# VHH binders against o26223: the designs that were tried, part 66

Target 1, 191 residues: o26223
Amino acid sequence: MKLLWTSQHIKVTVHIDGKVSKMDVLEAIKTRRSIRKYQDREVPEELIDKILDAAMCGPSAVDERPWHFIVVRNREMLEKIPEVHPYGAMVKDAPVAIIVCCDSSLEKIPGFWVQDCSIASQNILLAAHSLGLGAVWTGVYPLEDRVEGIRRLFSIPEHVIPFSVIPLGYPAENPGTRDLFDPDRIHLEKW

## First folded at step 21 (VHH)

Design YD47
Fold by ESMFold2, fold request of step 23:
Structure YD47 (fold): chain B 191 residues (1-191), chain A 124 residues (1-124)
Amino acid sequence: as target 1 above (191 residues)
Amino acid sequence: QVQLQESGGGLVQPGGSLRLSCAASGFTFSEKWMSWVRQAPGEGREWVSGISWSGGWTDYADSVKGRFTIARDNVKNTLYLLMDSLKSDDTAVYYCAKHKYSALPEKQDEFDIWGQGTQVTVSS
């Protein structure tokens, strides 16, 4: 089993007992868990590139694609994030973090950038999981305290809005799969 | 309901030391950045020092670096300023202030809760 691309792309083949394997997309969605403990192991730049490629594949309102990404590997900067983000303590222990931002000058339809950046953020989580990494979405927007803290820490201009901080690395924990399906949340035809 | 109460000011000779305290109530002190700000007679307010919610990030105005130490106790909800090697131009009312944002201030209107102030007078 292979992920098939055009002849101009790198085809990824994994040989296990003479077979090629890949994770089913529904399996990836159901098994992804927030990971807050990481191995002391670097994440290769090539994996970050694949993750960001996936992030940019998300749909956006009228194809506005308002997102920008800051890749943070500098230890001193990673250690400062928890000081401006009280519930981001795990960021200091991550080998890398991705900050998802909205450039408001790219907004074509008002108010949808939050959905756009949420889609990109979730794609980062799923792509990281599929590559054997663990990640967690730590919220920044709409909490103005955190938004301004992150903006100043990373010299983000006023028209750019930091949306989320996503630390990631090779996982050092395994929380297991959850069964979250709730039929009572499903409404047919009307509420 | 929400309040900051400074204490520990007084009259001291040049070269002396004082420790200021600020008791916080009515908000989640342990999640907020805090600062000391001072106001000399007839002057505007001047930022002195700031500290992150955990205490892991501190900064100081150039005029007090090496002489003042900011600290906090999140169990007692108290902010401190240890002032050493005091000079006559440190004479001011010292205010405890809560930041609006989790960041060092860039503008002087970035504090939303202020204490009543405590007078520090340095004179021979």
Scores: ipSAE 0.299, ipTM 0.695, lowest interface PAE 4.3, mean pLDDT 90
Fold by OpenDDE, look of step 21:
Structure YD47 (fold): chain B 191 residues (1-191), chain A 124 residues (1-124)
Amino acid sequence: as target 1 above (191 residues)
Amino acid sequence: QVQLQESGGGLVQPGGSLRLSCAASGFTFSEKWMSWVRQAPGEGREWVSGISWSGGWTDYADSVKGRFTIARDNVKNTLYLLMDSLKSDDTAVYYCAKHKYSALPEKQDEFDIWGQGTQVTVSS
């Protein structure tokens, strides 16, 4: 039985009508792509709130929840982010960006904040996708030039570490889905 | 090997112009902020101008604002300083410097790579 891989064009039916089709979690994970082109359309505050709510639902080490979020909508600031982030060019085209930060004063166990903020960042991406938005994770930490660049640009206190910049918007591209499953990366019981 | 090499310095009369170049090698030049810093005889180092990786962000010291122009060619891995309306007070060794951070420098320790410098002498 030749499993005809019918390239099911998952028609992301962008239902124009405000009803965000509920995407199941596996679908969200499997179909999420980095989106770097955005429509000239504002993202409602309600959607940002939902995304941030999702960002804060992730686990953290000993429930330290060290994350803070800067929501950036100001055009001047969005245009400046690419100047301090060489791979953040798409940020200037986004209607909004979220900067995920760690407050080191909230850290209970050293070093786990990176995992915590990563989880928060990934949840932002998944939530955005599930809501019909496109987003991309632009890494800030651990690159010192970017960390300090973002810090100074947004006047972030020294004890707070910018971790990622995530532009969001309605997608103006459809890169398609990828099958990234690799059985060679799975080891049973032992390496 | 990481290297910055300045060129284009020389003797010029007041009111004259010079173009300095800085050739970068050994690092990804196109991703880094760069600056020119100068040191006059008997004086400390003075920041002159800075530029973002793209060139979209530039700034100048008040002493050179309106007279100097910083630019870069990321394809050629070269930083430039166009100096117009030169004054005697512009006499200095001019250094090219790589930023540690993607920001304008606040302190001298925020540079991690320096060139050897090129002498600029403005004298009648």
Scores: ipSAE 0.857, ipTM 0.931, lowest interface PAE 0.5, mean pLDDT 93
Fold by OpenDDE, second read of step 22:
Structure YD47 (fold): chain B 191 residues (1-191), chain A 124 residues (1-124)
Amino acid sequence: as target 1 above (191 residues)
Amino acid sequence: QVQLQESGGGLVQPGGSLRLSCAASGFTFSEKWMSWVRQAPGEGREWVSGISWSGGWTDYADSVKGRFTIARDNVKNTLYLLMDSLKSDDTAVYYCAKHKYSALPEKQDEFDIWGQGTQVTVSS
């Protein structure tokens, strides 16, 4: 009775396919939530670079691209941001924040920079989400007290306007998804 | 109506203590930076102390550092100044002021609301 030791080589195909499961764009949009709680985990620079790349891919009025980005990792500065932004308390808990700014000297048409920086900010949120990070848009502009607070804190030149502060980190909460579709907001041909 | 009303001033001996209060109304107090500013007789206004909306950020003029403590109660809409080790040079009218910006003031015009002031006299 030859005990055939069938060494079942369980080929654990460790699909090391580090396939960062690429989130579909519609999925990213629909499933994105504001995240205000973060893990005690650093965000790799590579991810920040990808997020900033995405931030710069949005359209802008006559391609003016007026945006600048301040990447903040310093703990002291992250802790100070909430003091100048009363609704930015979560920033102190984030490993990194991005401040989106407008350089007014780059504007070709006055006033469209708000849209440009909004698009950049939204792209940051979507990119972050698609990469497995959580983020939230904390509004700075147009509130003068916050604008000047952030300006002074980061020594931002007078011609540059801080627009938003976006803390980012690995999420420590899951607020779930919600359906925000409202057919009452859709008008056909006329109001 | 937007209003700041100071109280707690008075006559005190050198080395004594006072607590000033400022009652705020007519605006969202809990979201604004606040300061104390004083004016001695014959002198200009001098910034004394400032505090962030949360109270997590405070600062003081060099002349009062280590002696004065600024605080706030956002539930009561009240700003405080605890003054210890008072000196004759602390004699002044003390004003409560609301900041225009979420920052320490750099100029006198960065306040948009002022109280009427309360007199503090330090004299033996």
Scores: ipSAE 0.852, ipTM 0.929, lowest interface PAE 0.5, mean pLDDT 93
Fold by ESMFold2, fold request of step 23:
Structure YD47 (fold): chain B 191 residues (1-191), chain A 124 residues (1-124)
Amino acid sequence: as target 1 above (191 residues)
Amino acid sequence: QVQLQESGGGLVQPGGSLRLSCAASGFTFSEKWMSWVRQAPGEGREWVSGISWSGGWTDYADSVKGRFTIARDNVKNTLYLLMDSLKSDDTAVYYCAKHKYSALPEKQDEFDIWGQGTQVTVSS
């Protein structure tokens, strides 16, 4: 359903101080962790709107923007995802999941849609984290088994490729931060 | 080597019961959807029942609903079909088959590994 953008009332926006976010971008990147346990608490549609807005801010090859997003809140559907995605067990416990898809008819150059949808998926994770939510990227593409399973479950047309399933919710775990910087991965001037 | 081996077929009277087993080896059984498919003499193959990798999603052809039960044991890598209230029309060779995809089949070519089959004969 596309009702996230279709409010039927007159809105007046007042900007009191010009700030709506309190998390520095470097902090968000460095502290985001995969979250697989969620509180029994709804995620407001407003937050999903902000997350998807962020997803669509990603760069794409030749500005092709091949992405589409399916927002899944229906309990029956969330419970069926693990049956077509065996490593997506946490999805049944999430209040909501986002399926990131590629519309191949929007490709302007072949094959870069994987990078495009990866960027959108990572932006979803970062935006969710900055809003106090936890999320995890569960892989679909390139596993044909999972791609076809998700496509049939959600009636996704043949020219659209499900790329990832991202369950999210208010976290019920805190795995802590990590220090993963490795100078040996940095090469100056050449390999 | 990849294989599926059915057992448990035989001769049974109408109204009787049988339990079919299918032992799987050579692939990760616990991650795959599985089905039973049957073929009566002189007929094409008919999908009978399917089951998701976990066993949490099962489905049945209309012809067997309420009489047959599909199940799996992911520790023993074994698929089962419990057949109750058998009718003469259930006479067929029963095959276990591995799905290509984690989905209910929509086309005849969506099974990539087949067993050898086990004969079920329902006769007075």
Scores: ipSAE 0.346, ipTM 0.727, lowest interface PAE 3.7, mean pLDDT 90
Fold by ESMFold2, fold request of step 23:
Structure YD47 (fold): chain B 191 residues (1-191), chain A 124 residues (1-124)
Amino acid sequence: as target 1 above (191 residues)
Amino acid sequence: QVQLQESGGGLVQPGGSLRLSCAASGFTFSEKWMSWVRQAPGEGREWVSGISWSGGWTDYADSVKGRFTIARDNVKNTLYLLMDSLKSDDTAVYYCAKHKYSALPEKQDEFDIWGQGTQVTVSS
């Protein structure tokens, strides 16, 4: 009988007073609001990484995952976005924005990229909310003047389509929760 | 009816000043990028200056930087070009043009509405 001892190098971090509390997914969905006013406070890179990880967890048509993301922190660039996107005025006040793009060379089924990038965009909003941030989806596609404006501002190549601009930051407003359930929108078996 | 109407051109001496105006109608002027483009006799059109919908971003051709100022009044739907220190090389027909896109132009076909132009002649 041979007695064997093994030594394993395991890094274990235990935070007794730092419990990980996560928002219930249904609560996150129901309480997320478009936030257009932000504190003058930086958003750490680590939070952006978590948000983009969540964005990439979305389903896509035949798993094509056509999305690319541009993270914008440069003050001059953030201030230029409203000039190419008239309804993006709040972007100049955000500490960071994420541009969701489709790389059309990754499409496996033409045209479903819109649904794919919509899912990624919504996941960004939910993830930001769960991390204590506020965000809003500002539309780019399908408005040709905005698409081209954003493409040129960020040197986005012709085969890549900017879909949305999502400014985010620590919220400086609290719009409250809404009750939007409408049974009249539910149809059983047929219209 | 969609239109752009330039005015304010004329004969000026070298070193003089002139102010061009462009009245816009038939589209939402306050949401569009605008430019001035000029054409000297026998030449192609040359982009002179552009301005974003809000006026917060302006740009100029190198040939006019420091001498020309583009401005807009979104209440009066009017685009302006203030021209100072005029040179004989500035002699041209000046056109007001609406951008297709919210971007600086890369080609002449990126303007979809043009005015009829106003003549500027710099000569002593």
Scores: ipSAE 0.304, ipTM 0.692, lowest interface PAE 4.3, mean pLDDT 89
Fold by OpenDDE, fold request of step 23:
Structure YD47 (fold): chain B 191 residues (1-191), chain A 124 residues (1-124)
Amino acid sequence: as target 1 above (191 residues)
Amino acid sequence: QVQLQESGGGLVQPGGSLRLSCAASGFTFSEKWMSWVRQAPGEGREWVSGISWSGGWTDYADSVKGRFTIARDNVKNTLYLLMDSLKSDDTAVYYCAKHKYSALPEKQDEFDIWGQGTQVTVSS
């Protein structure tokens, strides 16, 4: 039985009307794209709260939950982020950005904080998408120039490590969806 | 090979102008903050000016503010220092330096690449 993978183009009909259509988890994952263009529209605090709630629902090593989040709406700060992040140009155009950080004092097992913060960051992206927002993960860690740039810009203490900067907004682009499934990357029982 | 090479130094009279250049190679210049640092005879190194990767953020030491202009051309991998209204106290070897961090330097050890320097002499 040849499983005909019919590439169902899940048309994410972003209904422009205020009703956030609930995406199922697979739809959110498969249709999410990096969005780097945003409308001149504010993101309600309620949506940010939902996104942050989702960010904190991911697993962490031995439940260490080392993450902290800086929510940035200040226009001056948003405009400064690109100066310390060479690939963060889109942040200046976003109405809000979330900086995901790790508090190293909360780490129980060394090194797993990267996974924890990655999960949190991805949950931010998925939640944003599910709520009709666009977002992009701009990497900070492990690049020291960016880590220290963000640290100084936001006066982040030494025991806290900035991990990612995620601008968010209502999308002003539609890059479409990609099929990234690669059966050659799947091995059964052994390599 | 990672390299910074300064040029444009020379002898100039007080009130004169010079344009320094720094050619960068061996790293992604367009992603890095850069500075000019100078060292006068018998003195320590003094930070002169810094610039972000885009050029959108610049800063200057108080001693040169209003007289010097830092700029960059990321296509040419070149850093510039325009020096106007030069004074005798501006006499120094001028170094181009790459920042370790995407920020203005707080310490001398925050530079990881240095040029060989170019001599600027301001004398009547």
Scores: ipSAE 0.867, ipTM 0.937, lowest interface PAE 0.5, mean pLDDT 93

Design YD47
Fold by OpenDDE, fold request of step 23:
Structure YD47 (fold): chain B 191 residues (1-191), chain A 124 residues (1-124)
Amino acid sequence: as target 1 above (191 residues)
Amino acid sequence: QVQLQESGGGLVQPGGSLRLSCAASGFTFSEKWMSWVRQAPGEGREWVSGISWSGGWTDYADSVKGRFTIARDNVKNTLYLLMDSLKSDDTAVYYCAKHKYSALPEKQDEFDIWGQGTQVTVSS
């Protein structure tokens, strides 16, 4: 039985008017894309607060919540980030970026902080998308050159590990949606 | 094989100019910060100049500031050092070095790949 998944074209009605259309969680997940082009428009602090609130709502190992967030709006700093991140060129074009960090002193069980910060980063992406913003996850950890580059640029203490840089802005591109479902990756009861 | 190879050194009179080149191979040159480091006879290694992967960030030692220019061509996998207004004190072996980090070096151990060096002699 070929389950013909009819690609229902979820018309993302981008209401241009300030009404944040309530996007359900599945819609947010399925329609989220990496956005690397941004409008010349500032992101209100209120939206950043909502995004950060969402970032802190994810689970963490034994509730360690090791994450810290650096909100960067300074143009000089945004322009410098690409110099320490070879694949972060879009950061200079964003009105704001969030750097997700781990405070190792908060870690209760070694190694789970990567998962914790990943969850936080993903929640940032989803929240941004649900609020009509575009974002992209630029990986920092575990690449030492980028980790140390970001550390020095932002004077991050040694016990704090920069994990990701996420530029945010109103999207100036629409890459469309993808169907990424792969039944071959699903195993029932056994491999 | 990972390699840096310097060239362009030589004998020059005070006030003269030289252009050093460093050919990189065996790694993704375009993603790495690079520096020039020199060692004069009987002295330790001295950082001369550094450049970000894009070339958008450069810095110089005070001793060479205003006289030397660091540049790179990522298509050619080549690092350059343009040296103008050379002085006798610029006499040294000049090394090309790859950074471990995407930052200017704070210590000598922050380089993971070195060239063999090229001799620059400034003498009348």
Scores: ipSAE 0.865, ipTM 0.935, lowest interface PAE 0.5, mean pLDDT 93

